# VH-VL binders against q58483: the designs that were tried, part 7

Target 1, 193 residues: q58483
Amino acid sequence: MKVIGISGSPRPEGNTTLLVREALNAIAEEGIETEFISLADKELNPCIGCNMCKEEGKCPIIDDVDEILKKMKEADGIILGSPVYFGGVSAQLKMLMDRSRPLRIGFQLRNKVGGAVAVGASRNGGQETTIQQIHNFFLIHSMIVVGDNDPTAHYGGTGVGKAPGDCKNDDIGLETARNLGKKVAEVVKLIKK

## First folded at step 21 (VH-VL)

Design r4
Fold by OpenDDE, last read:
Structure r4 (fold): chain C 193 residues (1-193), chain A 123 residues (1-123), chain B 111 residues (1-111)
Amino acid sequence: as target 1 above (193 residues)
Amino acid sequence: QVELVQSGAEVKKPGESLKISCKGSGYSFTSYWIGWVRQAPGKGLEWMGIIYPGDSDTRYSPSFQGQVTISADKSISTAYLQWSSLKASDTAMYYCARLPYRDSEGWDYFDIWGQGTLVTVSS
Amino acid sequence: DIALTQPASVSGSPGQSITISCTGTSSDVGGWNYVSWYQQHPGKAPKLMIYEVSNRPSGVSNRFSGSKSGNTASLTISGLQAEDEADYYCSSYTDSSTYVVFGGGTKLTVL
């Protein structure tokens, strides 16, 4: 069993990365293999709406997206994290999401477990609306969407940070991230029985 | 047009208090971090701390935590660095500098620097 | 300990190219894509010369360039001029302690 965590932050070690890693740590504690991926240093290009992926089964754009999609396909669970930019996901994450259509052919992510992490500058600064976008993405891929585990159970990992490292002191954020990891691990194990 | 102007040189004795200032102009003062950097005579740059004047969010270097106080008055676009009790070892040039990036994910560079305030502490 | 290591001094003759290295000695650096370089003449405030590894602010001579490889960032000054004689500092940030870090500085002498 393997779960990958992807940070859509433009920074490699931002608060989003911190919370995604926290979720992965919780998963690792459950005996599941984990891998972290940052989009910060990847070459990503936007979807141009050519629809070639529907016809040929692959995107004609050559960059780092294809390798990430392969990792997504191989994983049993996927955690996507993003800073809150204008109430939504970062452009980096959106580019990956938009260009994941090749995986929709045959629904290659079907029944994989999806979890979401969002970091905003305030406690109620768009974390939920950002997570909703990620959840929609998972649903469109016919994945199994989960929130953070009880007792925090809501929509996923939600952190607050105005500067680097802030989420280290966001106990609520850390707890929700860990509980997300626990839930993902739990559901992955249930499916793999 | 964008600039940071710091207060004049200070000559103090050990035990005295001091508050120096850094005034920003030509830009939205509340939209950028202001950092303080110490440079002892003949030494390198040392980051002391930083403040976001928009909400007075203040962060300190571990080495300077509890040793100084950083504050800001956004009504006059001014940041402050102050000591309650100066030591001889506080003798240094002090710079304020603007950090243009405010984001939960990271910091960046100091693009605008004040001219510096020389603080001399001696008996 | 979080540290950026620079050579204490570098020298070159007018017209030559010199390179100043900045090596991270800790894994706590917030990322190597956000290294900045500052020039400081004696008795003057530091001046931003390079940001985000290789970007040059307007007004900075194109003789100054930045790059990185692995855990080492580099400032290159081509066509060395007497006016380039100064101290140079690299800088970045860490997320572990919400910390801005400066290198120890490099004194550049133009022979």
Scores: ipSAE 0.438, ipTM 0.804, lowest interface PAE 1.2, mean pLDDT 93
Fold by OpenDDE, fold request of step 22:
Parts: structure tokens; C-alpha cells; sequence
Structure r4 (fold): chain C 193 residues (1-193), chain A 123 residues (1-123), chain B 111 residues (1-111)
């Protein structure tokens, strides 16, 4: 069993990375293999709507997206994290999402477990709306969407940070991230029984 | 067009209080961090602290925590650095500088600097 | 906490190229990919010359370039001119400490 965590932050070591890793740590504690991926240092280009992926089964754009999609396909669970930019995901994460269409051919992510993490500058700064975009992505791929586990059980990991490192002191954020990891691990194990 | 203008040089005695200012113009003052940097005579740059005028979130270097107070008045686009009781060792040039805001993910660099305020503390 | 180490001084003749190093001495890598360089002439405020390791702000001469390898960032000045004589500081931040750090500075002398 393997779960990957992807940070859509333009920063490789920002608060989003911190919370995604916290979720992965919780998963690792459950005996599941984990891998962290940051989009910050990746070459990503937007989908141009050419539909070649539908015809050829592969995107014609050559960059770092294909390797990431491969990892997504091989994983049993996927955590996507993003800073809150205008109530939504970062452009980096959106590019990956938009370019994931090849995996929708045959629904290659079907019934994989999906979890979401969002970090905003305030406690009610768009974390939920950002998570909803991520959940929509999972649903469109016919995945199994989960929120954070009880007792915090809501929509996923939600952190607050106005400056780098702030989420280290966001106990609520850390707890929700860990509970997301626990839920993902739990559901992955249920499916793999 | 974008600039930071600092208050004039100060000559003080030990034990006196002081508040110097840094006024921003040409940009959204509440959307960028303002930092203070100390440079003792013949020495290097020392990061003192930073404030986000939008909500007055303030961070200090461990070396300056409790030694100075950083504040801001966003209504007049001005940041402040103040001492309650100056020491001779506070003699230095003090710069304010703008740090671009990168949401929750990280700080970047000081792209705009004030001209500096020389503070001399002697008996 | 991160610490940045620079050589105290470097020198070169007009037309030559010189490099100033900035080495991180901490295991904390947060923010290390966002090294900045500042030039400071005597009696003047620092000026941003390089940001995010290798990006040059508009208005800064293309003689200035930045790079990084491992835990060492470098500022290279090509075609040295008399006006390049100044102090140079590297800077970065750490997510763990949540503050900015400057190197000790390097005095560049143009012979």
C-alpha cells in the first residue's frame, strides 16, 4: 500500500508542505508507504485543450506532469495540498489537475482514496472552498473522497499561516492534517483487505 | 515611484526613549511586510524584525525580541521602530525595507529600502 | 537556525570576474532556495542585486549573476568595474525560525 502527498505550493518548504507531510507522517505511522512530491520545482505547463490525450491516451506536452501522473496511478491514496489563492487552488496544482485527463481514460484513479489539505492566511480564509475544488477533482476521477478523521472530522487538513513556519504552531491545523492521514490510511486498508 | 522614506538622524543619551519612522509610498502599504535592519558602525546587516501592516502581525529576531518594539500605522503608511531605554550599543544605522508578501508559503527578499536613520547614543 | 557564511573580502582587477560565496552552515534547508544578494556602497542603503538564487531585478546590470550548488550560493560579477567596489551580503530565511538571516558580508575591492 502506498499513499502520495502532493503540495501544490509554489514554495517547496512552505506551510502547505508542512501540513501535507504531517498527513503523510500519520499514514506512515499506520505502516503504509508514503511519498511526498512538491510541485514547486517542477516544470508544469497548462492544458491547451487540444484533446490529443483523448485520442492518443497521452498528453503531447513534455514536462514533469507525466511522471507525477504515473505516481498518482500507482498510488492507493492521494493527498493534494494547496495554499488558498483567491479561494481556490494554486495555479501549479490546477495545471496538474487539468493535465490529469489521460488518467480519466478508463478511470485509472477509480476508487483510489483522495484527501485534501488547504492552508490560508486566516482560519476562515478559503480553506473549505479550496478543499472543495480538490474534492471535485477526486470525484471527477471517480475516486473515494475522505475528510479528516474524528474527532475533528470535517473536510480535510486546514491550516492557518501568514508567514513561513506558522503551521508549526497551528495545533488545530496539525491535528486536522494528521486526522486526514489517519482517515486515508484507514480507508486504504479497508479497500485493500 | 515606490519608495520608503525614513525619519532623520537622532542623537540621544543612554536611558532615553526613541521612536523612528519609515513611510511607504507608491504601493499598497498593507500588502507587504516591512522589516527593520540594524547596521552597527563598520559591521554587517542584522535583521531585527518585520511587521505586516495589514494586520500588525509582528515577528522579531531572537536577538532583538524584547529589546525593541516594531509597530505600524497603516492609515499613514508608516512603520515604526522604538526603544524604551537606549544603550550606547544601540548606536547604528537603521534601515527599513519592504518584503514582498507570498501568502502563507514564504518570505522572499527586500526589494525596496529606506535611506536609513542614523542613531547615535552617547553620554 | 540557519547561518550564512561569506568570505570577509575578495578582490579583482577591472574587467575580471569574481565570485562571492555564501554557505549555509545549518541543516535547516527551509528557505535556502530563496537566497538574495545585496550591494552596499559606503554610506548608502543596500540594493537588491539578486533574488531567488539567480533572478536579477530590472535595472540591475547583467554583469551580476547568481547560482547555487549544494549548500553554497554564489554571486558572480563579470567585467569588474570601479563602481562595483562595495560590500555584498547574502540573505535567506528559515521556516523553522521564521526570520531572515544575513551573511556576514564581503568587501569587494577593485584593484
Amino acid sequence: as target 1 above (193 residues)
Amino acid sequence: QVELVQSGAEVKKPGESLKISCKGSGYSFTSYWIGWVRQAPGKGLEWMGIIYPGDSDTRYSPSFQGQVTISADKSISTAYLQWSSLKASDTAMYYCARLPYRDSEGWDYFDIWGQGTLVTVSS
Amino acid sequence: DIALTQPASVSGSPGQSITISCTGTSSDVGGWNYVSWYQQHPGKAPKLMIYEVSNRPSGVSNRFSGSKSGNTASLTISGLQAEDEADYYCSSYTDSSTYVVFGGGTKLTVL
Scores: ipSAE 0.149, ipTM 0.697, lowest interface PAE 2.0, mean pLDDT 92
Fold by ESMFold2, fold request of step 22:
Structure r4 (fold): chain C 193 residues (1-193), chain A 123 residues (1-123), chain B 111 residues (1-111)
Amino acid sequence: as target 1 above (193 residues)
Amino acid sequence: QVELVQSGAEVKKPGESLKISCKGSGYSFTSYWIGWVRQAPGKGLEWMGIIYPGDSDTRYSPSFQGQVTISADKSISTAYLQWSSLKASDTAMYYCARLPYRDSEGWDYFDIWGQGTLVTVSS
Amino acid sequence: DIALTQPASVSGSPGQSITISCTGTSSDVGGWNYVSWYQQHPGKAPKLMIYEVSNRPSGVSNRFSGSKSGNTASLTISGLQAEDEADYYCSSYTDSSTYVVFGGGTKLTVL
C-alpha cells in the first residue's frame, strides 16, 4: 500500500508542503508507505487541447507531468495540497489536473482514495472552495473522496498563515492535516482487503 | 512614485516620550509589511520589528520587545515607532522599510526604505 | 539578540573579487531561501543588491552575485571598484516569531 502527497505550491518549502507532509506522516504512522512530490521544481506546461492522448494513451508534451502521472497510477491514495490562489488551486496544480487526461483513459484512478489540503491567509480565506475544486478532480476520476477524520472531521486539511512557516503554529490546521491522513489510511486499508 | 517619508529629526532629553512616523505613498499601504531598523552612530543596522498594517499583526525583535511600540494608522497610510521614556542609548538613526506581502508560501525583501529619522537623546 | 554572523570587515584591490559570508541557522539561512543583501554608503539608506539568495534586482551590476550552502550565504563582488566601498548587510526570513533577522554588517574597503 502506498499514498502519495503532492504539493501544488510554487515554493518547495512552505505551509502547503508542511501540511501535506503532516498528513503523510500520519499515514506512515499507520504502516503505509508514503512519498512526497513538490510541483515547485517541476517543468509543467498547460494542456493545449490537442486530443492526441485519446489516440496514443499518452500526452505528447514532454515535461515532468508524465512521471508524476505514473506515480499517481501506482498509488492507492493521493493527497493533493495547494495554497489558496483567488479561491482555488495554484496554476501548478491545475496544470497537473488538466494534464491528467491519460489516466482517465480506462479510469486508471478508479477507487483510489483522495484527500485534499489547502492553506490561506485567514481561517475563512478560501480553503474550503479550494478543497472543493480538488474534490471535483477526484470525483471526475471516479475516486473515493475523504475528509479529515474525527474529531476535526470537515473537508480535509485546512491551514492558515501569512508567512511560509506559520502553519507550524496553526495547531488546528496541523490537527486537520493529521486527521486527513488518518482517514486516508483507514479507507485505503478497508478497500485493499 | 512609491515613497516612504519619515518625520524630521528629533532632539530630546532622557525620560521624554517620542513618536516618529513613516508615511507611505504611491502604493497600496495595507499590501506591505513595514519594518523598523535602528542604526546607532557608527554602528550597524539592528532589527527592531515589523507590522502588517492591514490587520496590525506586529512582531518585535527580542531586544526591543517591551522597549518600543510599533503601530500603524492605515487610514492615513502611516506607520509609527514610539517610546514612552527615552534613554541616551536610544540616540540613533531610525529607518522604516516596506516588504511586499506575498502569500502563505513565500517571503520577500525590503524594496523601499525611508530616508531615516535621526533621534538624539542627551541631557 | 538573534543575529546573522558576518565578518566585521573585508578588503580587496580594484579588479579583484571578494566574498562576504553570512552565517545563520536552520531556522533562517539554512531552512529558507529568503536571503537578501543590502549595500549602505555613508549617510545613505540601505539599497537592495540581492534577493532570494541569488537574484539581482534591475539596475544592480552583474558584478554582484549571491549563493548559499548549508547555513551560510555569500555575497560575491567581482571586478571591485572604488564605488563598492560600503557596508553590506545580509538579512533572512526566520520561522521564529520575529520573521526577520539581520546580520551585523561587513565594512568593505577597496584598497
Scores: ipSAE 0.339, ipTM 0.778, lowest interface PAE 4.6, mean pLDDT 93
Fold by OpenDDE, look of step 21:
Structure r4 (fold): chain C 193 residues (1-193), chain A 123 residues (1-123), chain B 111 residues (1-111)
Amino acid sequence: as target 1 above (193 residues)
Amino acid sequence: QVELVQSGAEVKKPGESLKISCKGSGYSFTSYWIGWVRQAPGKGLEWMGIIYPGDSDTRYSPSFQGQVTISADKSISTAYLQWSSLKASDTAMYYCARLPYRDSEGWDYFDIWGQGTLVTVSS
Amino acid sequence: DIALTQPASVSGSPGQSITISCTGTSSDVGGWNYVSWYQQHPGKAPKLMIYEVSNRPSGVSNRFSGSKSGNTASLTISGLQAEDEADYYCSSYTDSSTYVVFGGGTKLTVL
């Protein structure tokens, strides 16, 4: 069993990365293999809507997306994290999402477990709307969407950071992230049983 | 007009305390970070730290942590930089600058600068 | 600590185009998309010339442009003028240090 965590932050070591890693740590504690991926250092290009992926099963754009998609395909669970930018995901994460169309052919992510992490500048700063976008992505791929586990049980990992590193002191955020990891791990185990 | 106006030049002796000020006007003072930058004579710019006047959240460079105190009084749109005990090595031009609030992942740039406060520390 | 390295000095003749480089010591610079450039004339406060690698604030001449390739950001000044003679500093945020870093500065001389 393997769960990957992807940070859509343009910062490789920002608050988003921190919370995604926290979720992965929780998963690792459950005996599941984890891998962290940051989009910050990746070459990502937007989908151009050519639909070649529908015909050929592969995107004609050559960049770092294909490797990430491969890892997504091989994983049993996927955590996507994003800072809140205008109430939504980062452009980096959106590009990955949009370029994931090849995986929708045959629904290659079907029944994989999806979890979302969002970090905003305030407690109610768009984390939920951002998570909603991520959840929609999972649903469109026919994945199994999960929130954070009890006792926090809501929509996923939600962090607050006004500056880099702030999430280290966001106990609530850290707890939600860990509970997300626990939930993902639990559901992955149920499916693989 | 958006501007930052700093207090006047200071001449001090080692061991003395000092507090210099930076007053913002023409914008929402509590919505932007205010940073302090040191420039020793003939040297480059050094990032000292920043404060968010809205809640007084303060961050320091490791080099200046514990060496200075950054504070703000939002009621008068003023930020402060102070020393409890000055050293000769504190002799420098000190700039305050506005840092637009960007996101939870990092800081960006200083778009507005004060005129600078020259601090001279000598025996 | 991550540092930004600039050449100590550059020079050019009026009308020429010059470039000042700013190179990070690490390939993993979290703040590279937030590179800013400042111009400082003698005895004056720094002035923001470029932000976010390539954006120009209002009021800044279009002769100034910014770019980035790999771990090197560049400030290009076209149509060099006497008034461009100044010190130029690059700046960025580093995730590792969690604070803003300035380059060492570059003295531009207009010949």
Scores: ipSAE 0.183, ipTM 0.710, lowest interface PAE 1.9, mean pLDDT 92

Design r4
Fold by ESMFold2, fold request of step 22:
Structure r4 (fold): chain C 193 residues (1-193), chain A 123 residues (1-123), chain B 111 residues (1-111)
Amino acid sequence: as target 1 above (193 residues)
Amino acid sequence: QVELVQSGAEVKKPGESLKISCKGSGYSFTSYWIGWVRQAPGKGLEWMGIIYPGDSDTRYSPSFQGQVTISADKSISTAYLQWSSLKASDTAMYYCARLPYRDSEGWDYFDIWGQGTLVTVSS
Amino acid sequence: DIALTQPASVSGSPGQSITISCTGTSSDVGGWNYVSWYQQHPGKAPKLMIYEVSNRPSGVSNRFSGSKSGNTASLTISGLQAEDEADYYCSSYTDSSTYVVFGGGTKLTVL
């Protein structure tokens, strides 16, 4: 069993990375292999709408997206995290989402467990709307969407920060991220029974 | 023309109160942090604290927590540094500087500095 | 407060290269890439020379360069000129609640 966590932050280190890693740490404590992927140092290009992937099974654009899609296909669970940019996901994460059409052919992500993380400048400052965009991505890939586990049980990991290390001191945010990881791990184990 | 203009030099006695100002112009004042730095005569720069005028989030270095008050009036694009009771050891040059607010993922640098306010406290 | 550690002074002759070190911790210089360097001439406000470890603002000579390794950042000035004689301060983001830390400063003397 393997769960990957992907940070859509344009920075390799920051609050989004901190919370995604916290969720992955909770998963690793349950005996599940984890891998963290940052989009910050990846070559990502937007989808050009050519529709070639629908017929050919692969995108003609040569960049780092293909390698990330392979890792998503191989995982049993996927955590996506993003800073809140204008009430939604970062451009980096959106490019990955748009470029994920090859995986929708044959629904290769079907029944994988999906969890979402978002960090904004204020508590309840767009984290839930950003999480909903991530949840929509999971749903359109026929995945199993989970939120954070009890006792924090809501929509996923939510953090607050105006500076890149602020979530180190966001006890609430860290707890929601850990509980998201616990729920992802629980459901991955359930579907692999 | 982006600038920070600080209030003029002050000569004070121990025990007096003082409020010095840092007025920002030519930019969106509430989109930048304003930091304060002290430089005692012949000494280096000392970090005092920072404020985000957009929501008044204020952070102090431990050495200055409880010793000064940092505030802002966003309606007139002005940050303040204030003492309730000056000491001779408060004699220094005080600089304000702005730091762009970035987001939850990054940090920046002090790109524009005020000209400095010399505060002299003598009995 | 914990300050970043810089040498108190450094000197060099015109045309030489010199390096000023700035040592912090994993909470600042080591853990983040938000190191800045400021030049201060006597009686003047500080001037930004380097940001994000190695970037030069527009108008700063390419004789100034920055780097870091582990918990130590470095400012290198090549082709030393008389006008480079000044105090130099490093600063970094810190993930403590104070957000900013400064070095104690280094006096550069051009011989």
Scores: ipSAE 0.437, ipTM 0.821, lowest interface PAE 3.6, mean pLDDT 93
Fold by ESMFold2, last read:
Structure r4 (fold): chain C 193 residues (1-193), chain A 123 residues (1-123), chain B 111 residues (1-111)
Amino acid sequence: as target 1 above (193 residues)
Amino acid sequence: QVELVQSGAEVKKPGESLKISCKGSGYSFTSYWIGWVRQAPGKGLEWMGIIYPGDSDTRYSPSFQGQVTISADKSISTAYLQWSSLKASDTAMYYCARLPYRDSEGWDYFDIWGQGTLVTVSS
Amino acid sequence: DIALTQPASVSGSPGQSITISCTGTSSDVGGWNYVSWYQQHPGKAPKLMIYEVSNRPSGVSNRFSGSKSGNTASLTISGLQAEDEADYYCSSYTDSSTYVVFGGGTKLTVL
């Protein structure tokens, strides 16, 4: 069993990375292999709408997206995290989402467990709208969407920070991220029984 | 054009209160953190704390927690450093400096510094 | 307060290169790429020379360069000139609640 966590932050280290890693740590404590992937230093290009992946099963654009899609295909669970940029996901994460169509051919992500993380500068500052964008991506791939586990049970990991390390001391945000990881682990184990 | 202008030098006695100011002009005051730094005579720079005037989020170094109050009045683009009871050891030059607010993922640097306010505390 | 560690002084002759070190921890210099360097001439406010480890603001001579390795950042001044004689401070973002940490300063003497 394996769960990957992908941070869509344009920075390799920051609050999004902290919360995604916190969720992955909770998953690792349940005996599940984890891998963290940052989009910050990846070569990502937007989808050009060519439709060639429908026939080829692979995008013709040569960049880092293909290797990330392979890891998503191999995982049993996927956590996606993003900073809140104008009420939604970062451009980096959106590029990955738009370029994910090869995995929708044959629904290669079906029944994988999906969980979402978002960080904003204010509490209730677009985290939930950003999480909903991530949830929509999971639903379109026929995945199983989960939020954070009890007792915080809402829509996923939510953090607040004005400086890149603020979530180290955001006890509420850290708890939601850990409970998201616990729920992802729980459901992955249920499915693999 | 962009500048931080600090209030004038102060001569005070131990036990007196004091509030010094740092007025920003030529930029969007609420888009920047304001930090405060102490420099005792002949000594190096010491970090005191920082405020984001947009929401008054304020952080202090451990050495100054409970020793000073950092505040801001965004309606007049001014940050403040305040003592309720001065000590002779508070004699120093005090600088304010601005740091751009970026987002939840990054940090910046102090690009503009005030000219300093000399505070002298003696009997 | 835990400060970044700098040598108290360094010196060099005109035309030479010198390097000033700034050592912190994994919570600041080592864990983040938000190191800056400030120059302070006597009686003056500090001036930004380097930000984000190695970037120069416009108007700063290319004789000033920055780098880091592990928990140690470095400021290098090449082609030393008399006006470089000043105090130099490093500063870093820290993921502690205080956000910022400064070095104790290094006095550069141009011989």
Scores: ipSAE 0.375, ipTM 0.798, lowest interface PAE 4.2, mean pLDDT 93
Fold by ESMFold2, last read:
Structure r4 (fold): chain C 193 residues (1-193), chain A 123 residues (1-123), chain B 111 residues (1-111)
Amino acid sequence: as target 1 above (193 residues)
Amino acid sequence: QVELVQSGAEVKKPGESLKISCKGSGYSFTSYWIGWVRQAPGKGLEWMGIIYPGDSDTRYSPSFQGQVTISADKSISTAYLQWSSLKASDTAMYYCARLPYRDSEGWDYFDIWGQGTLVTVSS
Amino acid sequence: DIALTQPASVSGSPGQSITISCTGTSSDVGGWNYVSWYQQHPGKAPKLMIYEVSNRPSGVSNRFSGSKSGNTASLTISGLQAEDEADYYCSSYTDSSTYVVFGGGTKLTVL
């Protein structure tokens, strides 16, 4: 069993990475293999609308997206995290989402467990709207969407930060990220029985 | 166009108070952190603290907590560094510098620096 | 404050390449840290040369490059020129002490 966590932050070591890693740590504590991927050090390009992937099963754009899609296909669970940029996901994460059509052919993500993380500059600063964009992505890929586990049970991991590392001091945010990881691990174990 | 202009050099005696200024122009003053950096004579750079003028969020280096006060007046686009009682060891060059406010991921570097304010404290 | 460790001085001849090191710990340079480099000529304010480990601001010569490996960041200056003679400071943030830490500085002499 394997769960992959992807940070859509343009920074390799930002607050979003911290929260995604916290969720993955909770999953690893349940005995599940984890892998973290940062989009910050990847070459990503926008979809150009050519539709070649519909016919070929693979995007013709040569960059790091294909490798990331392969890792997503191999995982049993996927956590996507993003900073809140104008109430939604980062451009980096959106490029990955827009380029994911090869995985929708044959619904290769069907029934994988999906969890979302978002970090904003203030509490209630667009984390939930960003999480909803991530949830929409999971739903259109026929995935199983989960939020954070009880007692924080809501929509996923929600953090607050302005300075590097601020999310370390966001006890509520850290708890939601851990509870998201616990729920992802629980559901992955249930579907693999 | 973007610049930080600091107040002029100061010569003071131990025990006196002092407030030096850093005026930002050419950008949205409330949208960027302003940091203060000390350079003692013949020494390297030491960061002292930062302020986000938009909401007055102020953070200090542990070495300078309680030693200085950092503040801002956003109505005149000016940040301040102040001492209530100067010591001879406060003799140094003091720079203000701007940090980009990127996003919820944090800041990462000082992109624009003021010219410096020399503070000399001697009896 | 514990400063990041830099050599006190380095020297090189015009046209040569030189590297200035900046060594920290897993809690700053090696960890969750952005690394930047500043050039300071005598009597002048510092100037940003490299940010986020390896990026150059607009207007900074491509002779300046940065990298990081483990707990050590490096500034490399190729094709040394007389105007490169200055003090150089690395900077990072740390989650173990303060938000920002500077190195002790390195005086570059162009022979």
Scores: ipSAE 0.011, ipTM 0.602, lowest interface PAE 8.8, mean pLDDT 88
Fold by ESMFold2, last read:
Structure r4 (fold): chain C 193 residues (1-193), chain A 123 residues (1-123), chain B 111 residues (1-111)
Amino acid sequence: as target 1 above (193 residues)
Amino acid sequence: QVELVQSGAEVKKPGESLKISCKGSGYSFTSYWIGWVRQAPGKGLEWMGIIYPGDSDTRYSPSFQGQVTISADKSISTAYLQWSSLKASDTAMYYCARLPYRDSEGWDYFDIWGQGTLVTVSS
Amino acid sequence: DIALTQPASVSGSPGQSITISCTGTSSDVGGWNYVSWYQQHPGKAPKLMIYEVSNRPSGVSNRFSGSKSGNTASLTISGLQAEDEADYYCSSYTDSSTYVVFGGGTKLTVL
């Protein structure tokens, strides 16, 4: 069993990375293999709408997207995290989402567990709308969407910070990220029985 | 264009209060941090603290926590540095500087500096 | 708060290159890519010369360059000119409670 966590932050280290890793740490404590992937150090290009992937099973654009899609296909659970950019995901994460069409051929993500993380400048600062955008991506891939586990149970990991290290002091945010990880681990174990 | 204009030099006695100002113009005042930096005569730059006027999030260097008050009045695009009781060791040049806040993932740099306010505390 | 370590002074002749070091820890210079350099002429406010380790703002000469290795950042000034004579300060983000740390400053003398 394996869960990957992907940070859509344009920065290699920051609050989004911190919360995604916190969720993955909680999953690793349950005996599940984890891998963290940052989009900040990846070459990503937007989808150009050519439809060649529908016929050929892969995107003709040569960049880092294909390897990330392969890792998503091999995982049993996927955590996506993003900073809140205008109430939604970063451009980096959106490019990955748009380029994910090869995985929808044959619904290769079907029944994988999906969890979402978002970080904004203030509490209630667009984290939930960003998480909802990530949830929509999971639903259109026929995945199983989970939020954070009790006692924080809501929509996923939500953090607050203005500086890269601020989420270390966001006890509520850290707890939601850990509880998301616990819920992902629980459901991955249920589907693999 | 973008400018930080500080209040004029001050000559004070120990024990007096003081509030100096930093007025921003040519940009959205509530969208940038304003920081304060001290430079004692002949010495280097020393970090004091910052404020985000949009929500008044205020952070101090441990060396200055409880020693000064940083505040802002966003209706007039002005940040303040305030002492309740000045000491002779407060004699220094005080700069305000802005630091962009563009997202929750990164940290920026002080891109625009005020001209400085010289504070002299002597009997 | 712990200042970043810079040499107290450095000198060079017109046309030469010099390098100013700025040494911190893994919590600041080594752990983050938010190192900045400021030039300060006597009686004037600091001016940003380099940000994010190696980027130059608009209007700063390409004679100024920045780099880092491990816990040490470096400012290099090539083709020294008389107007480069000033104090130079490095600064870094830190994940401690202070958020900002400055170096002690370096006086550059153009001989």
Scores: ipSAE 0.033, ipTM 0.653, lowest interface PAE 8.0, mean pLDDT 90

